# Miniprotein binders against ABC transporter G family member 3 (ABCG3), part 5

Target 1, 243 residues: ABC transporter G family member 3 (ABCG3), of Arabidopsis thaliana (Mouse-ear cress) (q9zuu9r114to356)
Amino acid sequence: IAWKDLTVTMKGKRKYSDKVVKSSNGYAFPGTMTVIMGPAKSGKSTLLRALAGRLPPSAKMYGEVFVNGSKSHMPYGSYGFVERETQLIGSLTVREFLYYSALLQLPGFLFQKRSVVEDAIQAMSLSDYANKLIGGHCYMKGLRSGERRRVSIARELVMRPHILFIDEPLYHLDSVSALLMMVTLKKLASMGCTLVFTIYQSSTEVFGLFDRICLLSNGNTLFFGETLACLQHFSNAGFPCPI

## First folded at step 19 (miniprotein)

Design z8 (from t6 with K44E E51K)
Fold by OpenDDE base, last read:
Structure z8 (fold): chain B 243 residues (1-243), chain A 87 residues (1-87)
Amino acid sequence: as target 1 above (243 residues)
Amino acid sequence: SPEDLQELARKIIRLTRELFRALLLAKQGDPEEALRKIEDLEREIEELEDKIGKYSPLRAKYLREEVEKLREWIEYIRKIIEELLRE
């Protein structure tokens, strides 16, 4: 995926400017992790949505998005998008939830019963949780926040997307759960899935797992490039790396 | 009793599974039977809500929230089945 001069305007969100993203440029190679990083209201989630074709109707996008060298009309199923907040069904097991999610999302003729669900469970490190009720029951606690988040991602993986967009995969995760998430996603990328996601803040350990970084501040791209180059750029400029 | 609340929770789990089995049935080519099953489930949910209603809002808060979610899913799945019937 690549984007050129990507500008997003959205009425009513900001007192000072309708431009939420200002002429952003970047790319993500297949099988890599690209992170859009920035503080609250930096435009990171808007940029992610723009790339995914998931902007709200009130938004206008200018510039170009390319997928595999062609102007992006991302066909259904070619990409996944994981919202920051997702609805899970507490009364289902992880396996049941993923199975029925696949049933809902896939055309009947494409519904391959067992393989896509089990692959998604494995990909998201959910094997030990596959038979657990998501919400728990009277005798057993439900899934934790990090586990729930991995289930939400697994739900999109049943479609076997080539590109997966994730809005804030680390949101409300502790440091241990966050690291596990990033390691899991890094493994997923290594299997050929292109990952693009937003992060507010990362630990140094998590930061090192990213292949590329897009740093946003107030809709401006402060940096785009490889993670190592980002660290060098800020070090050479005498600025602390904004993490 | 606490035991009664547990039974109600188990019933919600059962009904949820039956709902999604109805969806599966519809997708397998029998949307008419699936719709009948949903109607049966709706009756069972009403009975469940009546039982939950006997508890204070605080004591049964979790169950009320889960039943509400179940109703939302029923409505969503109903629409899908109805669409399949029109095809």
Scores: ipSAE 0.585, ipTM 0.854, lowest interface PAE 0.7, mean pLDDT 87
Fold by OpenDDE base, last read:
Formats: C-alpha cells, structure tokens, sequence
Structure z8 (fold): chain B 243 residues (1-243), chain A 87 residues (1-87)
C-alpha cells in the first residue's frame, strides 16, 4: 500500500482547521508492520481510515491511495479493518464467535473451509481460549481486554486479508498484554499479512518491533520511514524520542 | 436466589447459541426452518425477560443488558434469513 499527498478534511472537528490530515505520504510493504503514531487528535485514526477507505461520510479525502500499484478500490475481502472498540458476543466461546463471524462474512463456498477459524485462533494466540466464553459466566471470568482485542483481530483474519488495518490495537492494554499483542502481530506480518495500525504511545520494546513509523502531530507528518531511521533522526536532533 | 440468576445466565448462553445455529441452518439452505426456530427463540426470550423482571434492576442489570443484546442479534439475524428467502 502507498499513499501520496493524502489530505483529509472533516467539518466541525477542529477549532482552527478542518484539515485532520495534511498532505501525508507513505507506504507499507507486504508482510511488514507500519505504525501510525501520535497523540490524541493527531489525526492518526483518520489517516488509518483514509488508507482503509473507511472514512465517515462527513470526511473528504484528497490525494491518492495505491494498493499493489493500482488506484485502490480495494475489493471486498482483500483488506480487514479492526475498530478500536468492537462488540463481542459474550455468550459465545471464542471459537463459536469466530465461526459465526466467518459464516456472516464469507460466501457460502468459502465458509466451507473450516480451517479459517482455526488458523485465526492460532494466528492470534487464542488456542488456550478457544473454548472459553468471551463474557464468562457467574463461576468463570470472561476474557481480559488483551484477549478480547485479539479476538476482534481474529474476526477479521477469517477473511484472510492481505492488508489488515487496526485502530489502536494496544488501547487499554497493560504492558504485558501490549507486548504479547505486538509479538503476535509481528508473527502475523511475517506470514505475509501487511499490517497498518495506530498507536498512541509505545514502550521502547514494542517500538523495536515496527518496520516503519509515521509520526503525526496535529495532522502533520513529522516523520515517515524505517523505525531505526526514526530513532536516529530524533537522537541526532537532540530531542527525546517522542515515543 | 443467586442460583436462579445463574440459571437465567445459562439460558441466555443457550439461546444465543441456538440463534446462531438457526443462522447456520439458513445458510445451509433451510431459511424457512431457521425462521421458525427464531420465532421459538423469541418466545423463550420473552419468558426469560419476565423471569428477569422479577429481580431488582440492580441485581439483574447484567442479565437485562445481555438479553437486550440478544434481541438485537435476533433482529439482525432475522433480516439476514429473510433476505436469503428472497433469493
């Protein structure tokens, strides 16, 4: 995926400018992790949505998004998008939830491939949770926030997307759960899935797992490039890494 | 009793599974039978709501929220099955 001169406007969202993203350029290679980082209201989630073709109707996009070198109307199923907040069905097990999610999303002939659910469970490190009720019950606690988030990602993986967009995969995760998430996603990328996701803040350990970074502040791209180059850029500038 | 609330919670879990089994049945080529099953589930949910209604709003808050979500899923799945019947 690549984007050129990507500008997003959204009326009424900002006091001083309707431009939520201002002339962003970047790219993500297949099988890599590209992170869009920035503080609250930086435009990171808007940029992610623009790349995924998931902007709200109130938004206008300018510039170009390319997938595999072509102007992208990404065909259905070619990409996944995981919202920051996703509704899970507490009364289902992880496996049941993924199975029925696949049933709802896949054409009948593709759904017959039972392996997609088990592959998604394995990909998201959910094997030990596959038979657990998502919401739990009176005698057993439901899934934790990190586990729930991995289930939400697994739900999109049943479609076997080539590109997966994730809005804030680390949102409300503790440090341990965050690290596990990022290791899991790194493994997923190594299997050929292109990952593009947003992060508010990361540890240094988590940061080292990213292949590329897009740093946003108030809709401006402060940096785009390889993670190592980013670290060098800020170290050379005498600024603490904004990470 | 606390046991009664647990039974109600188990019933919600069962009904949820049965709902999605009805969806599977519809996708397997029997949307008519799937709709009949949904109608049966709706009756069971009404009975469940009546039982939940006997408890204080605070004590049964979680169950009420889960039943409400279940109703939303029923309506969503019903529409899907009805669309399959029109094809």
Amino acid sequence: as target 1 above (243 residues)
Amino acid sequence: SPEDLQELARKIIRLTRELFRALLLAKQGDPEEALRKIEDLEREIEELEDKIGKYSPLRAKYLREEVEKLREWIEYIRKIIEELLRE
Scores: ipSAE 0.620, ipTM 0.866, lowest interface PAE 0.7, mean pLDDT 88
Fold by ESMFold2, last read:
Structure z8 (fold): chain B 243 residues (1-243), chain A 87 residues (1-87)
Amino acid sequence: as target 1 above (243 residues)
Amino acid sequence: SPEDLQELARKIIRLTRELFRALLLAKQGDPEEALRKIEDLEREIEELEDKIGKYSPLRAKYLREEVEKLREWIEYIRKIIEELLRE
C-alpha cells in the first residue's frame, strides 16, 4: 500500500475545515510492519483510517492511496481493521468467540476443511487460553488486557486479511504484554500479513521491531523511512530522537 | 450471598452458550428447532431476571449488564433464524 500527497480535512463549525493530515507520503511493503507514531492529536488515527478507507462522513480525503500500484479498492475480507476498543463476549471461551464470529461472517464456514479459528488462535499466541473464558468482571473471571487485545486482533484474522490495520495495539498494556504483542505481530507479518498500526509511544525493545516508521506531529510527517534511518536522520540533524 | 450471584453468573454463561448453539443448529439446516430453543431460552431468562432482581442494584450490576447484553444477542440471532425460516 502507498500514499501520495494525502491530505485529510475535517468538517468544523466554521466554513473552513481543519487539516488533520497534511500532504503525507509513505508506503508499506507486503509482509512488513509499518508504524504510524506520534503524540495525541498528531493525525495518526486519521491517517490509518484514510489508508483503510474508514474515514467518518465528516472527513474528506485528498491525494491518492494505491494498493500494488493501482488506486485502492480492497474487496470485502481482504483487509482487517482493529479498533482501539472492541467488544468481546465474556460468557464465551476464546475458541467459542472466534468460532461463532467466523460462523456469522464467513460464507460457507460450515463446509470448510481448513480451520481459520485454530489458525487465528495460533497466530496470536492464544493456544494456552483457547478454552479459557473471556470474562471481564468479578463474577466472570477471565483474560487480562494483553490477552483480550490479542483476541480482538484474532477476531479479524478469521477473515484471513492480506492487510491488517490496528489502532493502538499497545493501548493500556504493561511493558511485558506490550513486548509480547509486538513480537507476535512481527511474526504475523513475517508469515505474509502486511501490518500498519498506530502507537503513541514505544520502548527501545519495541522500537527495534518496526520495519518502517511514519512520524507525525500536528498533521505533518516529520519522517518516513526504515527504523535505523529514523535514528540516524535525527542524530545527524543534531536533534535527540523524538522516540 | 456472593456464591448465589456466582451461580447466577454460571447460568448466564450456560444460556449464552445455548443461544450460540441454536445459531449453529439453524445454520446446519434446522432453523425451526433452533427457534424452539430460542423460545425456551427466553423463558429461562425471565426466571433469571427475577432472581437477579431480588438483589440490590449495586451488588447485581454486572449480572444485570450481562443479561441486557444477552437479550440484545438473542434478538439479533432470533432475526437471523427467522430469515432462514422465510427461505
Scores: ipSAE 0.626, ipTM 0.880, lowest interface PAE 1.1, mean pLDDT 81
Fold by ESMFold2, last read:
Structure z8 (fold): chain B 243 residues (1-243), chain A 87 residues (1-87)
Amino acid sequence: as target 1 above (243 residues)
Amino acid sequence: SPEDLQELARKIIRLTRELFRALLLAKQGDPEEALRKIEDLEREIEELEDKIGKYSPLRAKYLREEVEKLREWIEYIRKIIEELLRE
């Protein structure tokens, strides 16, 4: 996927000059992890939604988005999109939740082996939790936040997407859970899933796992390139990396 | 008591599983029996709400929220089953 001179404005169907994303350029190669990094109000979630074709009706996009060299928006059903917060069903086990999610979303699922569900469990490192209750409160004890976040991603994986957009996969995770999530996502990308996600900030250990970085500030793309090039670019200029 | 609320939570879990088993039954080709199971679930939920109503809103907050979510799922799944019956 690539984008060229991408601008997004807000405030309904009229053109307003309130630009949230300003002339952004970038790309994500198949099977890689590309991160959109920046502080609050940098435009990172808006850019993510623009690339996925998920902008709200109040937003207007200018510029071009290319999928495999063709100018188009992503068709629904060819990609997954994981919201920052998703609602789980605490009364189900992990396996049950993924099974019934697949039953509701996939035509013909009943006649398949359970491989779609089991593959999602394995991909998100959930094997030890598969038969555990999801839970969510004192009367239904269950998963912790890191495991719950991995379940929300696994739900999208049952659709077998080729590209997965994730809004803030590390939201509200402690540092150990955040590192496990990023290692898990890196492995998922290496198996052929193209990942594009947003991050507010990262540790140096997490930063090293990214293949490419799109650094945003106030709607402007300050840097786009490979992770090593990002470090060298700011080091060569005599400035510490701004992330 | 806390033990009574915990038992009501276990009932919510059982009813939720029965709801999704009814969805499965409908998709497997028996939406008529699935709809009867939905009707039985609705009666059990009414009894459950009566029992939860004996507790103060503060003590039963989580269980009331769970039952409200369960009712939303029942309505959603019932519509799916009814659409299958029209085929």
Scores: ipSAE 0.624, ipTM 0.880, lowest interface PAE 1.1, mean pLDDT 80
Fold by ESMFold2, look of step 19:
Structure z8 (fold): chain B 243 residues (1-243), chain A 87 residues (1-87)
Amino acid sequence: as target 1 above (243 residues)
Amino acid sequence: SPEDLQELARKIIRLTRELFRALLLAKQGDPEEALRKIEDLEREIEELEDKIGKYSPLRAKYLREEVEKLREWIEYIRKIIEELLRE
């Protein structure tokens, strides 16, 4: 996926639109992890939604988005989008939740092998939790936040998406859980899934796992390139790389 | 008591599983029986809501939220089953 001169404006109350994303350029190679980094109100979630074709009706996009060299919306079911907060069904086990999600979303799932569910469990390192109740509160005890976040991603994986967009995969995770998530996502990308996700902040350990970085501030792309080039770029300009 | 709320939570879990088993039954070719199971579930949920309603909102917050989610799922799945009946 690539984007060129991508600008997103929001309709204002008085017909005055403000640019939330300003002439952004970038790309994500197949099977890699591309990270959109930036502080609050940097435009990172808006950029993510623009790339996924998920902008609200109040937003207008200008510029070009290319998917495998074609200017088009991705077909429904060819990509996944994981919201920052995802509602799970605490009364089901992980396997049950994924099974019924596939039953609802995949035409003909009932007459197919159930491998999409087991593959999603394996891909998100959920094998030890597959028969555990999802839960979510003191009367339905179950998964911790890191495991719950991995279930939310696994739900999208049952569709076998070529591209997966994730809004803040590390949201509310401690450093150990965040590192496990990133290692898991890196492995997922190596198996053929193209990942594009947003991150507010990253530790030095997590930062080293990214393939490519799009750094945003106030809608402006401050840097786009490979992780090592990011460090060199800010060093050469006399400023430390934000982390 | 805390044990009473825990038992209500276990009942919510059972009802949720029965709901999704009804969805599976409908997809397997018996949407009429699935719809009867849905109607039975709705009656059980009404009784459950009455029992939960005897607690203050703070004490039963999580269970009230779970039942609200369950009712949303029931409405969604009922519509799916009704569409299968018209086919």
Scores: ipSAE 0.606, ipTM 0.871, lowest interface PAE 1.1, mean pLDDT 80

Design z8 (from t6 with K44E E51K)
Fold by ESMFold2, look of step 20:
Structure z8 (fold): chain B 243 residues (1-243), chain A 87 residues (1-87)
Amino acid sequence: as target 1 above (243 residues)
Amino acid sequence: SPEDLQELARKIIRLTRELFRALLLAKQGDPEEALRKIEDLEREIEELEDKIGKYSPLRAKYLREEVEKLREWIEYIRKIIEELLRE
């Protein structure tokens, strides 16, 4: 996926904020992990949604987005998008939730869908949780936040996407769960899935796992490149990396 | 009591599983029987809502939220089954 001179404007009750993303350029190679980093209101979620074709009706996009050399018309089921907060069904087990999600979204023979579900469970390290209730409160005890986040990603994996967009995969995770999530995502990318996701901030250990970084501030792309190049860029200028 | 709310939670779990089994039944080629099962579920949910309504909103907060979600899923799945009947 690549984007060129990408600008996004927003209109509605916030009539004074015209440009949320300002002439951004970048790319993600197949099977790699590309991170959009920045503080709150930097435009990272808007950029992610623009790349995925998920902008709200109040937004206008200018510039171009390319997928595998073609302009962005992704076939149904070729990409996944994981929202920052995803509604799960606490009354189902992990396997049941993924199976019925596949049943609702995938055409084809019923027996083929079980293989897709088992692959998603394995990919997100959910094997020990597959028959556990998802839950979510004291009358339906179940998964903790890290496991729930993995289920939300696994739900999108049942579509077998080539590109997966994730809004804040580390949202509300403790540092150990966040590191394990990133290791899991790095492995997923190495198996052929292209990952693009947003991160508010990262630890030193997590930072080392990124392949490429798109650093945003106030809608502007401050840096785009490989992780090592990011460190060298700011060090050579006499400033520590702002991340 | 907390044990009574726990029993209502178990009923919500059962009804949710029955709903998705009805979806499966419809996809397996019997959407008419699936729709009958959904009508039975709707009656059981009315009884469940009456029992939950005897508690204050603070005591039954989580169960009220679960029933609202279940009702949304029932409506969504009923539309899918009705479309299958038209085919």
Scores: ipSAE 0.564, ipTM 0.853, lowest interface PAE 1.3, mean pLDDT 80
Fold by OpenDDE base, last read:
Structure z8 (fold): chain B 243 residues (1-243), chain A 87 residues (1-87)
Amino acid sequence: as target 1 above (243 residues)
Amino acid sequence: SPEDLQELARKIIRLTRELFRALLLAKQGDPEEALRKIEDLEREIEELEDKIGKYSPLRAKYLREEVEKLREWIEYIRKIIEELLRE
């Protein structure tokens, strides 16, 4: 995926210019992790949604998005999108939830491939939790926040997307769960899935796992490039690493 | 008793699983039997709601929320099965 001069405007956000994203440029190679980083209201989630074709109707997008070198809308099913908050079914096990999610989303002929559920469980390091109740409250004891987030991602993996967009995969995760998430996603990328996700802040350990970084501030791209180049850029400019 | 609320939670879990099994049955080519199962589930949910209704809103808050979600899923799955009957 690549984007050129991508500008997003949204009406009604009184406190910010109508331009939420201002002429962003970047790319994500297959099987890599590209991270959109920035503070609250930097435009990171808007940029992610623009790339995924998930902008709200009130938004207008300008510029160009390329998928596999072509100006094309991503075909349905070619990409996944994981929202910051996803609704899980607490009354189901992880395996049941993924199975029925596949049943609902896949055409009948594709659903016969039972392996997609087990592959998703394994990809998201959920094997030990496959038969555990998802839960969500005191009467349904189940998964922790980190496991729940991995289940949400696994749900999209059932479709075997080539590109997976994730809005804040580290949201409400502790440092250990966050690191496990990033290691899991790095492994997923190594299997050929292109990952594009947003992060507010990262530790140095997590930062080292990213292949590319898009740093946003107030809709402006402060940096786009390889992670190592980012570290060098800020070091050379005398700016503290914004990480 | 706390045990009673836990039993109600177990019933919600059971009913949810049965609902999705009905969906599977419909997708396997028997949407008519799936609808009959949903009708049975709806009756059981009404009975469950009556039992939950005997508790204070605070004490049964989470169970009420789960039952509401279950009702939403029933309505959604019902529509899917009805669409399969029209195909």
Scores: ipSAE 0.787, ipTM 0.931, lowest interface PAE 0.5, mean pLDDT 89
Fold by OpenDDE base, fold request of step 21:
Structure z8 (fold): chain B 243 residues (1-243), chain A 87 residues (1-87)
Amino acid sequence: as target 1 above (243 residues)
Amino acid sequence: SPEDLQELARKIIRLTRELFRALLLAKQGDPEEALRKIEDLEREIEELEDKIGKYSPLRAKYLREEVEKLREWIEYIRKIIEELLRE
């Protein structure tokens, strides 16, 4: 995926259209992890949605998005999108939830029932949780935030997307759960899935797992490039890397 | 009793599984039988709501929220099955 001069405007409650993303340029190679990093209101989630074709009707996009060298007409199922907040069915096990999610999303002839579900469970490190109720029971604790987030990602993996967009995969995760998530996603990328996701901030250990970084501030791209080049750029400028 | 609330929670889990089994049945080529199963589930949900209604709003808040979500899923799945009947 690549994008050129990508500008997004949103009509807010104010008379003037605010540019939320300002002339962003970037690319993600197949089987790599590209992170869009920035503070709250930096435009990171808007940029992610623009790349995924998931902008709200009130938004206008200018510029070009390319997928595999062609203008972005990503057919349904070729890409996945994981929202920051996803609805899970508490009364189902992880396996049941993924199975019925596959049943709802896949055409009947593509619904090879068992393999895509078990592959998604394994890909997201959910094997130990496969038979656990998502919401728990009156006396049994449900899944934790990190486990729930991995289930939400596994739901999109049932479609076997070539590109997966994830809005804030580390949101409300502790440091251990965050590291596990990023290691899991790095493994997924190594299997050929292109990952593009948003992050507010990361630890040094998590930062080292990214292949490319798009740093946003107030809709401006402060940096785009390889993770190592980012570290060198900020070290040379005397600014602490916004890790 | 606390045991009664646990039984009601188990019933919600069972009904949820049966709902999605009805969806599977419809996708397997029997949408008519799937609709009959949904009608049976709706009757069981009404009975469940009556039992939940005997508890204070605070004690049964979680169960009420889960039943409401179950009703939303029933309506969604019903529409899917009805679409399959028209094809």
Scores: ipSAE 0.575, ipTM 0.850, lowest interface PAE 0.7, mean pLDDT 87
Fold by ESMFold2, fold request of step 21:
Structure z8 (fold): chain B 243 residues (1-243), chain A 87 residues (1-87)
Amino acid sequence: as target 1 above (243 residues)
Amino acid sequence: SPEDLQELARKIIRLTRELFRALLLAKQGDPEEALRKIEDLEREIEELEDKIGKYSPLRAKYLREEVEKLREWIEYIRKIIEELLRE
């Protein structure tokens, strides 16, 4: 996926300007992890949604988005999008939730798609939790936040997407859960899934797992390139790298 | 009491599983029986709401939210079953 001169406007979003993303350029190679990094209100979630074709009706997009060299809109079911917060069904086990999600989303699921559920469970390191209740409150105890986040992603993997967009995969995770999530996502990318996701900030260990970085501030792309080039760019300029 | 609320939570879990089993039954070729099971579920949910209504809003907040979610899922799945009946 690539984007060229991409501008997104939303009325009343900024104090002095409707532009949330300003002339951004970038790309993500197949089977890699590309991160959109920046502080709150940098435009990172808006850029992510623009790339996925998930902008709200109040937004307007200018510029071009290319998928494998084509300007075509991504077909339904060819990509996954994981929201920052997702509603799980706490009354189901992990396996049940993924099974019924597949039943609802995939026509003909009854006959050929049970391996899709088991593959998603294994890919997101959920094998030990597959028969555990999802839960989510004191009367339905279940998964911790890291495991819940991995279930949210596994639900999208049931569709076997080529590209997976994730809004803040580390949202509300402690450092140990965040490391497990990123190692899990790196492995998923190595198996052929193209990952594009947003991150507010990153530890040095997590940073080293990214293949490419798109740094945003106030809608402007400050840097786009490989992880090592990012470190050299800011080090050579005498500025701290804004990991 | 905490044990009474926990029993209501287990009932929500059972009803949710029965709902999704009804969806499965409908997709396996018996949407008429699936719809009958949905109607039974709706009656059981009314009884569950009455029992939950006896508790303070603070203590029952999570269970009320779970029942609201379950009702939304019932309506969604009922529409799917009704579409299957037209075929």
Scores: ipSAE 0.604, ipTM 0.871, lowest interface PAE 1.2, mean pLDDT 81

